# Designs tried in a protein design chat: miniprotein binders against q8wxe9r568to878. Part 5

Target 1, 311 residues: q8wxe9r568to878
Amino acid sequence: EEEITVDVRDEFSGIVSKGDNQILQHHVLTRIHILSFLSGLAECRLGLNDILVKGNEIVLRQDIMPTTTTKWIKLHECRFHGCVDEDVFHNSRVILFNPLDACRFELMRFRTVFAEKTLPFTLRTATSVNGAEVEVQSWLRMSTGFSANRDPLTQVPCENVMIRYPVPSEWVKNFRRESVLGEKSLKAKVNRGASFGSTSVSGSEPVMRVTLGTAKYEHAFNSIVWRINRLPDKNSASGHPHCFFCHLELGSDREVPSRFANHVNVEFSMPTTSASKASVRSISVEDKTDVRKWVNYSAHYSYQVALGSIW

## First folded at step 20 (miniprotein)

Design Vg1
Fold by ESMFold2, last read:
Structure Vg1 (fold): chain B 311 residues (1-311), chain A 81 residues (1-81)
Amino acid sequence: as target 1 above (311 residues)
Amino acid sequence: KTKTVELKVEGMDGPTRRAWEDAMKIMEALQKLPGVKSVRVFIEDGTVYVIYDPSKTSPEEIIKAIEEAGFKAELVSVEEK
């Protein structure tokens, strides 16, 4: 039984504005991976919704793949695996290749633009300082304008959402609590993800609360990390904001740094959607009509949300 | 402003190397013809759709270009839009 699987993965990166999260800068990198189990030499042709190809297709009707988009996209800066005949691509925009057998590999990559006007959700963050008290609050709301190229009417979930709040270096020591109960308590302090700075015998731990997911300081990121397994939350009303709150009481106002972080980092995956609306229109295998053909789409988002600092 | 002609090219009957090569020759010939905007070839039966500018070319010129490339084509239909 012969088969070929095409995985289309979009990687969105960028910077968005405070408040309404308008996209200020962005880059979408699309990678296409192939995994095939084909007998013989198996020369293959991949049809993408390349705007330079639009309407100029050579295909069998059986090779047409289900698509949910009518959009044609610009493919910028295409780069190919050595199994692709680049002369054919340069002359005719045909993606002609002989895949590696039984080995998943990157066939090609290209740059494109984000296909929607808005991201799946917005994140607003406010910070305040009152004496030796520092507060951070965020509100996350799902957007209504995001569309996947497979089904523009369906809200595809965001998975493994991470919202990272960089912690000023002056605060790191305040995330560590020393137990007065001896050596056993030192192991507990280390396991709580406490600051790796100097040992503190006084001060208060931050009070953190979330309405969804979890939040804790993570040394690997030097940040408070708000983690949400899945958005939208199936137990929440449409349009309901999800909140993060952090209150820190420093030992004195001298511990408050003169500068607060200038951004919040957001990352998440969308396993059945495309950020670019890149679409596989056809998969052809020379001399064969009985090959099982699969196309998978996924997107990963990693961007910065601008925020102001107050001190 | 544009029209679509449907043609039938003889001799195509499946996903053979010859059918791919023939379709590429037809595609290249038609893309060189002034007024042709797009070409779609179905190699299992030789169906060809050409979107063209009627002020610059015609179904007769499109068929002639295919014939000069070495293939026999028959007009099936013409539609506006």
Scores: ipSAE 0.663, ipTM 0.918, lowest interface PAE 0.7, mean pLDDT 79
Fold by OpenDDE base, last read:
Structure Vg1 (fold): chain B 311 residues (1-311), chain A 81 residues (1-81)
Amino acid sequence: as target 1 above (311 residues)
Amino acid sequence: KTKTVELKVEGMDGPTRRAWEDAMKIMEALQKLPGVKSVRVFIEDGTVYVIYDPSKTSPEEIIKAIEEAGFKAELVSVEEK
């Protein structure tokens, strides 16, 4: 069976401010990968929601791909695989190509402006140092300003959310528990109903708490990693923040580094091109009417949240 | 503020190279016409949808532009959006 699969993937990178997580700097890169199984010479045409095309299309009805976006996007810094006729693109904005057979390859990439005014959620983090005691608290709230969060019926989740708090190497010892079976990392206690305010934990042992997901030190990142499978959480009331809390008692005030991590790293994925709003409008294969066509959409977000001065 | 006209172009009978070339000529002709916003050509049957500004052009002018490009077109419908 003849098939063509188009994978459209956004990659968002950036730096956001403390508090409201205003985007200070960002980059959105969209990559389009093709995997095709087509017999003979199969010239293909890919139609995107390119603002310069403006809905000018020559297609078969069967070549029209379902799209959820009504937006037109401006493509910047387009780069193509060698199988694309760039002259045709420059003259007509048609993406004409002869795909590699049975090989997944990057057809093209381009840059766009971020399609939203805000990120899907905000992360507020407070850090306090008192002598040898260190506390880190974070509050995560879904953003109502993000379009995918406005309508519950069309809500697109954030998946595999990872929030990383870089820790000094000297503190790693504090997250290790001597267990009879070996060194285990301290794991957060989950308390769904907790608003972690100023709960003074009177104890020399590191304490971590989360309202959702899991948190532990992960050596691979040299960070405390807060992991949440999905946002928004189906079991949580929409109006309450999710919280992370960590309390550490260091062996001495000398273990407090002069430079604590000035940022938190955030990563997650979405099952749509939420950053660019890029969409495949059509896929045409010359002289072939019975080609099975698939389009997959995804976005990956990776950004830093500024913490400011901890002092 | 815009209207959509549906036209039928004669002689466009399927996904052939000729049909594609003809469609390109039609599209080029229509894109030059003031007031045309977008053109969709279905090469399978010669159905043409044109979104246009009714203050700048008309179905009659659109048909004329197609005819000047060497094709025959008939009006099917006009819809207001």
Scores: ipSAE 0.650, ipTM 0.918, lowest interface PAE 0.5, mean pLDDT 89
Fold by ESMFold2, fold request of step 24:
Structure Vg1 (fold): chain B 311 residues (1-311), chain A 81 residues (1-81)
Amino acid sequence: as target 1 above (311 residues)
Amino acid sequence: KTKTVELKVEGMDGPTRRAWEDAMKIMEALQKLPGVKSVRVFIEDGTVYVIYDPSKTSPEEIIKAIEEAGFKAELVSVEEK
């Protein structure tokens, strides 16, 4: 059976502010991959919601693909696989190509502007240093300003959320007992709604607690990593903040740095969504009217959250 | 404020290389015509929709531009909304 699949993957990167997580810097890189099973020579045309094309389309009615957006976007710094006729694109904005048969490949990539004003959730982090004691607390809240969070019927989850707290190399001993690289330290999980931070710290061992997911030191990242499988959490009340807590006792005051870290790293994926609102409007295959056509969207987010005050 | 004209261009009968090439020639000719806002060509039957500014051009001028590009077109309808 003849078919062509178009995968549109957005990669968001950036920096957000402390507290309210205003977007300070952002970049969205969109990669489009093709996988096709077509007989004979198959010259294809891909129609995107390119603002320079807006309204000027050459199609078959059956080549029109379903879309949920009416927006047209600006494509920056387009780069193409060798199978794309770049002169045609330069002159007419038509993406004309001869796909590799039965071989998934990257057709093109381009940059866009992030299509939202906010990220799906906010992360507030506070650190304090008292003598040789270091405490870190984070609060995670879903953002009401993000489009996917506005309607429960169309909600798209954040999956495999990872929040990384960089740990100075001098502190690595506190997360292992003279262990070699790759061994894991302490892991903590608390009941939902339990009093956060009321648990006593025993001896010199670190205490890490979360209200959702898991937290542990991971040598691969040189960081404490807070992992959450899926947000919003189905078992939590709407608007419920999710918390991370870490208490660490260092060997002496003289070894305590002036701040825990200057940022935390946040990563997650969102299936079936587009960070750029890039959309495939049409897929045409020359001399064929009987081709199954599929379009998949996904977005991956990776950004830094600035930290606030120390003490 | 714009109008839409629907035209039928002869010789477009499916997803052939010739039909794509012909549609591109028509597109280029119409994009050069002052007052044309957008052009959509359906190559399976030669249907062409042109959104235009009626103060700057007309269906007659649009057809003339297509004819100068080497194609025959006939008016099907004009929509006000």
Scores: ipSAE 0.679, ipTM 0.920, lowest interface PAE 0.7, mean pLDDT 81
Fold by OpenDDE base, fold request of step 24:
Parts: structure tokens; C-alpha cells; sequence
Structure Vg1 (fold): chain B 311 residues (1-311), chain A 81 residues (1-81)
């Protein structure tokens, strides 16, 4: 059976402000991959929601792909695979190509502006130092302004969420526990109903707590990593923030570094959606009427949240 | 205020290369016409939808532009949007 699959993948990168998580800087890279199984030489045409093409289309009715977006996007810094006729694109903005058979390849990439005003969730982090005691607290809330969060019935989740708190190398020893079987990393206790405030935790041992997911030091990132499989959590009430808490007692105030990490790293994926709102409007295959056509969308987010001065 | 005119172009039986080439000629001719906002060509049957500003152009001028490009077009309908 003849088929063509188009994968549209967005990669969001950026820097976000402290508190309200305003986007200070961002970059969206869109990559389009093709996998086709077509007999013979089949010239293909891909239609995107390109603002320069806006509403001008040459298609078969059956070549029109379902789209949920009404937006037009500006493509920046387009790069094409060698199978694309770039002269045709420059003259007409038509993406004409002869696909590689039975091989997944990157057809094209381009840059866009982020299509949303806010990120899917906000993260507020507070750090305090009192003598040799260090505390880190974070509050995570879903953003109501993000389009995918507005309707619970059509809500798109954030998946494989990682929040990474860089840890000074000198503190790594405090997160190791001696076990009979070797050194194990301290793991957070899960307390779903806790609002973490400044609790005077008496004791020399590090304490970590989360309301959702898991948290532990991970050497691969040199960070405490808060992991959440899915946001929003189906079992959590929509009105309460998710919280991370870490308390560390150092051996002396002299072990407190003069500079802490000035940022937290956030990473997650979103299925069936894009950051750019790039949309495949049509897929045409020359001299073929019985081609199965599929379009998949995904977005990956990786950004830094500024913490500001701890002092 | 825009209007949409539906036209039928004769001799367009896609999805042949010829149909695509013909459609491109029609598209180019119509895009040069003042007042045209967007053009959609269905190469399977030669159906053409043109969104236009009625203060700047007309169905008659659109048909004429297609004819000047070497094709025959017939008016099917005009809708206000």
C-alpha cells in the first residue's frame, strides 16, 4: 500500500524570567521529516500555512489535510533536503520534492516565532540561605493563558517533565547515602497534600519533598532532578500548585558558595501539538490518487528559568 | 468586504503534470490582478475559487485574466463573505 507520513517537530529553546515566567528570549526550530512508500518516481508537493502563500493553493480535494489552526506563519531561514527543487520554492513558494523511498529523512527545517504568549506552566523558585542551611522551594502551576490548557476535553499534556536544579560540586556529598549495597542518592518523599512552607527541619541530613513525581540528585546532570511523567496530573485538583522542597545543612557557613546557579533548567515534550503552529495544509502526489497520508505533530521544550540573586 | 467567485476551467483533469502546469499559469495570472486576495485551484475538475475585493476587480475581469492566460473559464457562482 502506498503511503506518505509527514512528521512536524518543533523545538523550543529559551530563557524565562523569574516569577511570572515571561519569555525573555526564545527560538523555535521546526523540522519536517518524510517517510514514504511510493512506487516509481513520484513527485510530491507539500503545502504549509506559509504567510507568503496565504490562501493560494493548487490541490486535489483529497490532498487537503485536516488542520486545527487558522494561523499563518512566517518561515525564517529555510533549509531543504537535496530532493527539494529550491528554484521552484524561490519562484512560487511551492515545496516540490522527489522523496527518498522507504527512508525517513529531514525534508526541511525553518525558524519561527513562538505562537503562544505563555508557556504551558509557570515555575516559581525561592532559594534561601541561613548560616549553613540552604533551602530551595519551587511552585509549579498550569498556565491558563496557554491554548492547550483552556479546554479540559482537548487539553494536551506536558510529558516527561524534567526540572533540573544545578548543584555545586561541593554539595554532592550531602546527597549520597551509604547503603549496605553502596552509595545511593537521597530520594524525595512524596506528600500530595503538603503546602511546603519554611519548616525548621532539625537534623544534618538533607530533606527533599515533592507533591508529585520524583526528585533525586542525578550525576549525569550534576543537578537535583524533579521528574513528573505528565502535567496536568489527572489526580490533582486544578487549583493547587505542585511543590518541590529541598533542605540542606552544610558543615559550615564557609561551604556556602558565593555564587549559586542563577537558573533552573526545564525540559518536556508535548504530543499532537506545535510551538510554531506550523501546519501541513496539503500533501499531493503526482499521478497518484490512492496514497494514504498521515501528519504527526510534536513539540519539545527546553528552557532556563532565571532565579535571580539569592543574596 | 470580500467576495468569492467560483469558476470552472475547461480541460483540467488532474492530477497530471499538465494540470499542475496549467493551474500554475492561472494562479500567476490571477495573482497579478489587482483586488485578488487568494486563489484555490482544484486540479481534479478545474474548479477555481477566487477571493477578491469587489471594489477593485470583478468576476468578469477574473475570467478575462484566465482567458488571457490561454484557458476557458465559466462562472458558477458568486458569494459574499
Amino acid sequence: as target 1 above (311 residues)
Amino acid sequence: KTKTVELKVEGMDGPTRRAWEDAMKIMEALQKLPGVKSVRVFIEDGTVYVIYDPSKTSPEEIIKAIEEAGFKAELVSVEEK
Scores: ipSAE 0.677, ipTM 0.927, lowest interface PAE 0.5, mean pLDDT 89

Design Vg1
Fold by OpenDDE base, last read:
Order: sequence, then C-alpha cells, then structure tokens
Structure Vg1 (fold): chain B 311 residues (1-311), chain A 81 residues (1-81)
Amino acid sequence: as target 1 above (311 residues)
Amino acid sequence: KTKTVELKVEGMDGPTRRAWEDAMKIMEALQKLPGVKSVRVFIEDGTVYVIYDPSKTSPEEIIKAIEEAGFKAELVSVEEK
C-alpha cells in the first residue's frame, strides 16, 4: 500500500517572568517531516492552515485531513527542502513537492507567533535561606487562560513534565545516601494532601516532598528534577496547586553560595501543535488513489522561569 | 454578510495535473472579482464553492468569470450564511 506520513512538531522556547509567568520572550519553531512510500514520481501537495491561503483550496474530498483547529496562522521564515518547488509556493502559497521515497526528511520549517496568551501552567517558586538552612518551594497551577485547558472534553495534556532546579555543585553531596546496596540519590516523599508551608524540619538530612510525581537530584542536569507524567492530573481536584518542597541543612552558612540559580527550567510535551496551532488541511498525491495518509501532531516546550534575586 | 454559491464546472476529473491547472485558472479568475472571499475547488468532479459578499458580486458574475477563463459552470445552489 502506498502511504504518506506527515509529522508536524512545534518547538517552543522562551523565558518566563516570576510570579504570573508572563512570557518575556519566546520562539515557536514548527517542523514538518515526511515519510512516504509512493511508487514512481508522485507529486504531492500539502495544505496548511496558512492565513494567506485562508479558504482558498484545490483538493479532492478524500485529500481533506481531519483537523480540530479553526485557526489560521501566519508562517514566518519558511525554509524548504530541495524537493519543494519554492517558485510555486511564492506564487500560490501551495506547498508542491516530490518526496524522497522511503526516507524520513524535514520538508519544511517555519516560525509562528505563540498561539496562546499563557502557558499551559504557571510555576511559582520561592527560595529562602536562613543561616545554613535552604528551602525551595514551588507551586504549579494549571492555567485557565490556555485554550486547551478550558474544556475538559477537548483538554490536551502536558506530558513528561520536567521541572529542573539547578543545584550548586557543593550541595550534591547532601543528596547522596549510602545504602548497603550502594549510593542512591535522595528521593522525594509523595504527599498528595500536603499544603507545603514553612515546615521547620529538624534534622541535618535533606528533605524533599512532592504532591505529585517524583523528585530527585539528577546528575545529568546537575539539578533536582521534579517529574510529572501528566498534567492535569486526573486524580487531583481542579484548582489546587501541585507542590514541590525541598529543605536542606548545610554544614555552615559559608556553604551558601553568593548566587543561586536565577531560573528554573521547565520542559514538557503535548500531543498537538499547541504552540503554533499549525494543521495539515490536505494532502494530495497526483495521479494516485488510495494513498494512506497519516498526520501526527506534537509540541515540545522548553523554557526558563525567572526566580529573581533570593538575596 | 456573505453567501456561498455552489457551482459545477464541466471537464474536471482529478487528481490529474490538468485538473489542478484548470482549477488554478478558475481560482485566479475568481480571486480577481471584487467581493470573493474564498474559493474551494474539488478537482474530482469540478464542484466549486465560492464565499462572496453579495453586495459586491453575484453568482452570475462568478459564473461569467469562470466562463471568461475558458470553462463552463452551472449554478447548483446558493446558501446564506
């Protein structure tokens, strides 16, 4: 069977302010990859939700791809693979191409403005230092301003959420535990019902707690990494924050660095082009009937949340 | 306020290159008409949907433009939206 698969992937990067998580700067890159198994010379046409093509379409009925978005997007800085007829694109905005056979390749990429006003969730982080005691707390809330969060029936999750708190190298020793089976990293205790306030934890041992997911020091990132498989959590009441808490007692106040990390790193994925709202409206293959067509959508978010000065 | 006219263009039997070329000619002709908002051409059978401003153009003018482009079109329906 002849087949064409189109993968549309957003990559969001940016910097977010402390508190309300306002987007200070961002970039959205969308990449479209093609994998096709087509016999002979198969000229293909890809239709996107391009604002410059809005409503103007030449298609077969069978070439119309299902889409959930009604948005039209402005493409910026389009770059094409050599198999694309760029002259046709410039004249008609039609993406005409002859795909490489049986080879996954990047057909095109473009930039867009971020399609949402807010990120899917907000992260508030507070850090305190008292002598040799260091506390880090974070509160994660789903954003009602993000369109995918508004309707539970159409809600798109954030997946594989990773929140990284950079840790000074000097503190790494405090997160190690010697066991009979070898050295292990300290892991957070999960307490779903906990509202973390200033809990004076008496003891020289680091304490980590999370309301959801897991947290541990990960050497690969030189960070405490809070991992959450999915947001929103199906078992959590809407509106309650998810919390991370870490308490560390250092050997002396001299071990407190003059500067902490000024940011937290956040990464996650979504099973849709939530950043660009890019969609494939149609896929046409010249002189071909019964071509199996697939479209996959994803977004990857990677951004920094500013913490401000702790001192 | 816009209307949608459905037309049938004769001689389209896609997904041939000829059908695409013909469709492009039709689209170009229609896009020149004042009041045309969008054009959808189904190349498999020559069905054409045109969204237009009825204060600026009409189904008759749309058909005329297609004819001037060298094609024959027949009115199927007009819908108010």
Scores: ipSAE 0.666, ipTM 0.922, lowest interface PAE 0.5, mean pLDDT 89
Fold by OpenDDE base, last read:
Structure Vg1 (fold): chain B 311 residues (1-311), chain A 81 residues (1-81)
Amino acid sequence: as target 1 above (311 residues)
Amino acid sequence: KTKTVELKVEGMDGPTRRAWEDAMKIMEALQKLPGVKSVRVFIEDGTVYVIYDPSKTSPEEIIKAIEEAGFKAELVSVEEK
């Protein structure tokens, strides 16, 4: 059976302000990969929701791909694989190509303006230092301004959420416990009902707590990593913040670095092109009527949230 | 206000290369007409949908443009949206 699979993936990168999570800088890169199993030299045409095409289409009825978006997007800085006829694209905005057989390859990439006003969620982080005691608290809230969060019935989740708090090398020893089997990382206690206010935990041992997911020091990132499988959480009321809390007692006030991490790193994925709103409108294969067509959509977000000065 | 006209172009039986080439000629001809907003050509049967501004163009002018491009088109329907 002849088939063509189109993978459309957004990559969002950026820097976000403290508190209000305003996007200070961003970049949205969309990449389109093709995997095809087609006999002979099959000329293909890919239709996107390109604003310069805007409803001008030459297709078979069967070539029309289902799309959930009615938006048109502006493509910037288009780059193509060598199998694409760039002259045709420049003249007509038609993406005409002869795919590589049985080989996954990047057909094209382009930049877009971020399609949303806000990110899917906000993260507020407070850090306090009192003598040799360091506290880090974060509050995560879903953004009502993000389109995928407006209707619970059509809500698109954030998946594999990773929030990384860079840890000074000097503090790494405090997050490790000696076990009979070697060094184990301190793990957060999960408390789903807790609003972690500034409860001064008087105790010499490092304490980590989360309302959802897991948190531990991960050497690969040199960070405390808060992991959440899915947002919003199905078991959590939509209005309650998720919280991370860490309390650390250092051996002395001299171990408090003059510069703590100025940012938190956030990563997650979404099962849609939520950043660009790029969509495949049509896939046509010359002289072939019985080609199975698939389109997969995803987005990956990776950004830094600025932390204000601790002092 | 826009209207949608449905036309049928004779001799189009895609998905042949010829059908694509013919469709491109039709598309180019229609895109030059004032008031045309969008054109969809179904190459399997020559069905053409044109969304247009009725204050700037008409089904008759659209058909004429297709004929000037070397094709024969017949009016099927006009819908108001």
Scores: ipSAE 0.663, ipTM 0.923, lowest interface PAE 0.5, mean pLDDT 89
Fold by ESMFold2, fold request of step 24:
Structure Vg1 (fold): chain B 311 residues (1-311), chain A 81 residues (1-81)
Amino acid sequence: as target 1 above (311 residues)
Amino acid sequence: KTKTVELKVEGMDGPTRRAWEDAMKIMEALQKLPGVKSVRVFIEDGTVYVIYDPSKTSPEEIIKAIEEAGFKAELVSVEEK
C-alpha cells in the first residue's frame, strides 16, 4: 500500500540563567525527513504552518493533517534537499518535491525561535568551598508553565535526561591515575534515599546522593553525570523536587580550584512534542487520493545552565 | 472590517498537476487585487474563500479577476467577518 511519513525533529540549544533558568540564549533547528513508498514519479507538496502562508492555502480537504497548534511560525535560513524546487519555494512558499524512492532523507531544515517561555524543568545548583571541602547540590523541578506539563492527561515526558557537571582540571589527574594504576578515585553510585556516611580519612572518596536516577563520573564527558530515565517521575508527587548532592574532601587546599565550572550541561529528548511548534498542515501527492499519511514529531534539548564561580 | 466571499470555480477536480497550476493562477491573480487579504482554494471542487476589504474591492471585482485569469467563478455567499 502507498504511504508517506513525515518526521519533524527539533533540536533546541541554548543557555539559561542560574536559579530560575530564564532563557538567555536559544536556537531551534528543525529538520524534516521524508520516507515514502509511492508508485511512479509522484510530485508531493508539504504544507507547514509558515507565517508567510497564513491564510493563503491551496489544499485538498483529504490532505489536511491533524495539528496540535494554532500558531504560525517564521522559518529562518531554510535549506533544502536537491529534490525540492527552491525557486517555487522562494516565489510562492510552496514546498514542492519529488521524494527519493523508499529512502529516508532530509527534505529540509530551518531555524526558529523557541515557542515556549520556559523549559520543561528547572535546575537550581548551589556550590560551596570550605577549606578542602567542596559541595555541589542541585534541585530539579518540573515547570508547570511548560505546555506539555500543564495537563496530566496530555503530559509528554522528558526521556533520557543527562545532567553533566564538568570536573575541574585540578581533579582530572585522580581519574586518570585510576585508569592506569588503580589509585583511589572520585566515585559514587547513589539511589534515591541512600544514606550518607563515610569511614574514610582526609582525601576520602566522595559521596554522591540522588533522589532519582543515578550519578557517576564518566570519563567520556570529563564530568559527573546525573542520569534520569524519565521526567516527570511517575512515583513522585507533582511539584516534588529531585536532588543531586556531591561532597568531596580534597587532600589539600592546593587542589581546590580557583573557579568551579561556569555551566552545567542538560540534555534530554521529548519524543512526541515540538520545541518550535512547527506543524505539518497538509501532505499532498499529485494524482493520488488514497495515500496513507503519517506525521511524527520529536524534540531534543541540549543546553547550558549558568552556574557561576564557586567563590 | 472585512468580508468573506465564497466562490465556486469550474474545472477543478482533485490532485492533478492542472488543478494545482490553475489554483496557483487564481491565487496569484487575486493577490494582485487591492483589498484582498487572503485566499484559500479547495481544489477537489473549486471552492474559493476570499477575505477582502469591502472599501477597496467587491465580490464582482474578485470574480472579474478570476475570469481575466481564464476561469469561470460563481458567487455562493458573502459573510461579514
Scores: ipSAE 0.666, ipTM 0.916, lowest interface PAE 0.7, mean pLDDT 81
Fold by OpenDDE base, fold request of step 24:
Structure Vg1 (fold): chain B 311 residues (1-311), chain A 81 residues (1-81)
Amino acid sequence: as target 1 above (311 residues)
Amino acid sequence: KTKTVELKVEGMDGPTRRAWEDAMKIMEALQKLPGVKSVRVFIEDGTVYVIYDPSKTSPEEIIKAIEEAGFKAELVSVEEK
């Protein structure tokens, strides 16, 4: 069976302000990968929602791919695989290529302006230091300004959400508990109904709590990592923030570094090209009518949320 | 206000290189016409959809442009959006 699979993946990177999570800097890179199983020489044409192609299409009816976006995008800094006829692209904006057979390869990449005004959610983090006591609190709220969050029926989730709080190496000892079987990392207690703002933790022991997901120190990141499988959470009431809480008592105030992490790292994926809004409008294969065609969309977000001075 | 004209071009049959080349010639000819907003060519049967500004061009002018490009086109329908 002859098949072509197109994978369109956004990569968002950026820096976000404290509080309202305004995007201070961003970069959106979209990569298109092809995997094809086509007999003989099969010249292919890929149609994108390129603003310069807007409405001008030469296709077979069967070559039209379903798309959920009506947006046209401006492609910046296009780079192509050698199998693409770049002259044709420059002259006609047609992406004409002879794919590598049975090999997944990057057909092209391009940059776009971020298609949204806001990120899918906001993260507010407060850190307090009182002597040797350190407290970190975060509140995560879904953003109503993000288009995918506006209609519950068409809502696209954030998946595999990872929020990383960089921890000084000196504090790592406080997140380890000796067990009979070896060192175990302190894990957050999940309490869905907890309002963490009012709980004076009277204990000298490190305490971590989350309203959703899990949190633990992960050495691979030198961070406390708050993990949430999916946002929004289907079991959570709309409008309530998800919270992370960490309380740590250090051995002395001298263990409080003068340079605390100035940022929180956020990472997640979405099952759509939510950052670019790039879409495949058509896939044509010369002299072939019965090619199975697939398009996969994804976005990966990786950004830093600025923390204000903790001091 | 735009209109959409549906045309059928003769001799355009299937996903052949020739059909693509012919379609490109048609598209190029139509894009030169004032008032043409978009052109979609279905190479399988030579169906051509042209979205146009009726104040600037007409189905007759569109057909003429295709003919000048060396093809024959027949009017199928005109729809007002």
Scores: ipSAE 0.644, ipTM 0.917, lowest interface PAE 0.5, mean pLDDT 89

Design Vg1
Fold by ESMFold2, last read:
Structure Vg1 (fold): chain B 311 residues (1-311), chain A 81 residues (1-81)
Amino acid sequence: as target 1 above (311 residues)
Amino acid sequence: KTKTVELKVEGMDGPTRRAWEDAMKIMEALQKLPGVKSVRVFIEDGTVYVIYDPSKTSPEEIIKAIEEAGFKAELVSVEEK
């Protein structure tokens, strides 16, 4: 059977403000990959919702793909695989290409403006330093202004949410082992003291609590990592905040660095969605009318939440 | 205010290179015509939808532009928006 699959993956990156998470910087990179099993030298045409094409289309009715948006978008900084005729694109905005056979490859990439005013959730974080005691608290709330959150019946989840709190290098000696705390985990104090190859006597282990997911220090990231499988949580009331708490007692206030980390890293995926609202409107294969055609969408978000200079 | 005209262009009957080239020629001819807002060409049967400003052009002028590009077109319908 002859077939072609088009994968559209959006990668959001940016910086959001402390507290209300206003988007301060944003960049969306869209990559389109093709996997095809076509006989002969069949030229293919990909129709995107390119604003420069709006309303002017040449198609077969069978080549029209299900509509995912009514929006038309501006494509910036388009880059193409060598199989794409770039002159045709620049002259007519037609994406004309001869795909690699049986080989998944990146057909093109481009940048767009983020299509929403807000992110799917907000993360508010408060830090305090009192002598040798450091506390971090975060509150995560779903955003009602994000389109996927407006209708519970069509809601698309944020999956594999990872919130990383960078730990200053001066504090690393306070972590003798990784610790893990769950949603209902009780506060735990590690009463062990140990010094391996160090001249310092470490303070108390961090005490961490979460109301959803898990949190632990992960050496691979040099961070405390709060992991949540899926948002919104099916077992929580609409609008319910999810909380992270960490208390660290350092050996002395001399271990407090002159500057704390100024951000928290947030990362998650949203399946079957588009951060750019890029949409495949048509897939055409020259001289063929019976090709199976598939389009997949996904978005990945990776951004920083500002905390200022105090953590 | 706009109207939509549906036309049928002879000689288009599938997803051939020639049909794509012919559709592109028709597209280009109609985009040059003042008053044409958008053009959609279905190459399997030669159906063409043109959204236009009736104060600036007409179905007759649209057909003439297609004929000057080398193709025969007939009027199927006109609908108001």
Scores: ipSAE 0.663, ipTM 0.918, lowest interface PAE 0.7, mean pLDDT 81
Fold by OpenDDE base, look of step 20:
Structure Vg1 (fold): chain B 311 residues (1-311), chain A 81 residues (1-81)
Amino acid sequence: as target 1 above (311 residues)
Amino acid sequence: KTKTVELKVEGMDGPTRRAWEDAMKIMEALQKLPGVKSVRVFIEDGTVYVIYDPSKTSPEEIIKAIEEAGFKAELVSVEEK
């Protein structure tokens, strides 16, 4: 059976301000991969929601792909695989190509301006240092300004959310507990009902708490990693923040670095091209009407959020 | 205000290379007309939808442009939007 699969993937990178998470710098790269199983010479045409094509389409009705977006996007810095006829693209904006058979390859990539005004959620982080005591608190809230969050029925989740708090190497010892079975990393206690305020937990042991997901030191990242499988959480009322809390008592004030982590790293995925709003409008195969066509969309976000240090 | 005209071009039977080439000729001819906003060609049956500014062009001029490109077109419908 003849088939063609198109994978459209956004990669968002950026730097975000403290507090309201204003995007200070961003980059959106979209990559399109093709996997096809087509007999013979199979010249293909891919239609994108390219603003330069806007409304001018040559297509078969059956070749029209369902799209969730009505937006037209501006493509920047287009790069193509050698199987694409770039002359045709320059003249007509048609992506004409002869795919490699039975091989997944990158057909093209391009850059876009971020399609949203805000990120899917905001992360406010406060750090407090008092002598040898260090506290880190974060509040995560879904952004109402993000289009995918507006309608609960059409809401696109953030998946595999990872929030990383860089930990100085000197503090790593504090996150290790000697257990009878060896060194175990301290894990956060989950308390769904806790609004973590400035509760000074008096105790020599590091305390980590989260309202959702899990948090632990992960050596691979040299960070405390707050992991959330999915946002928004289906079991949480809309509008309540999710919180992370960490309290550390260091052995000495000298162990407090002059510069605590200036940023938090955030990473997550979405099952849509939420960053670019890139969409495949059509897939056509010359002289073939019975080709199965699939389009997959995803986005990966990776950005840094500046920390507000209260010294 | 824009109008949408639906036309049928004779002899178009996609997804052949010829159909694509013919459609491109039609597209090019129509894009040269003043007031044309968008052209959609369905190559399987030669259905052409043109969104246009009625103050700058007309269905008759659209048909004429297709004919000058070497094709025959018939008016199916005109809708106001």
Scores: ipSAE 0.786, ipTM 0.951, lowest interface PAE 0.4, mean pLDDT 89

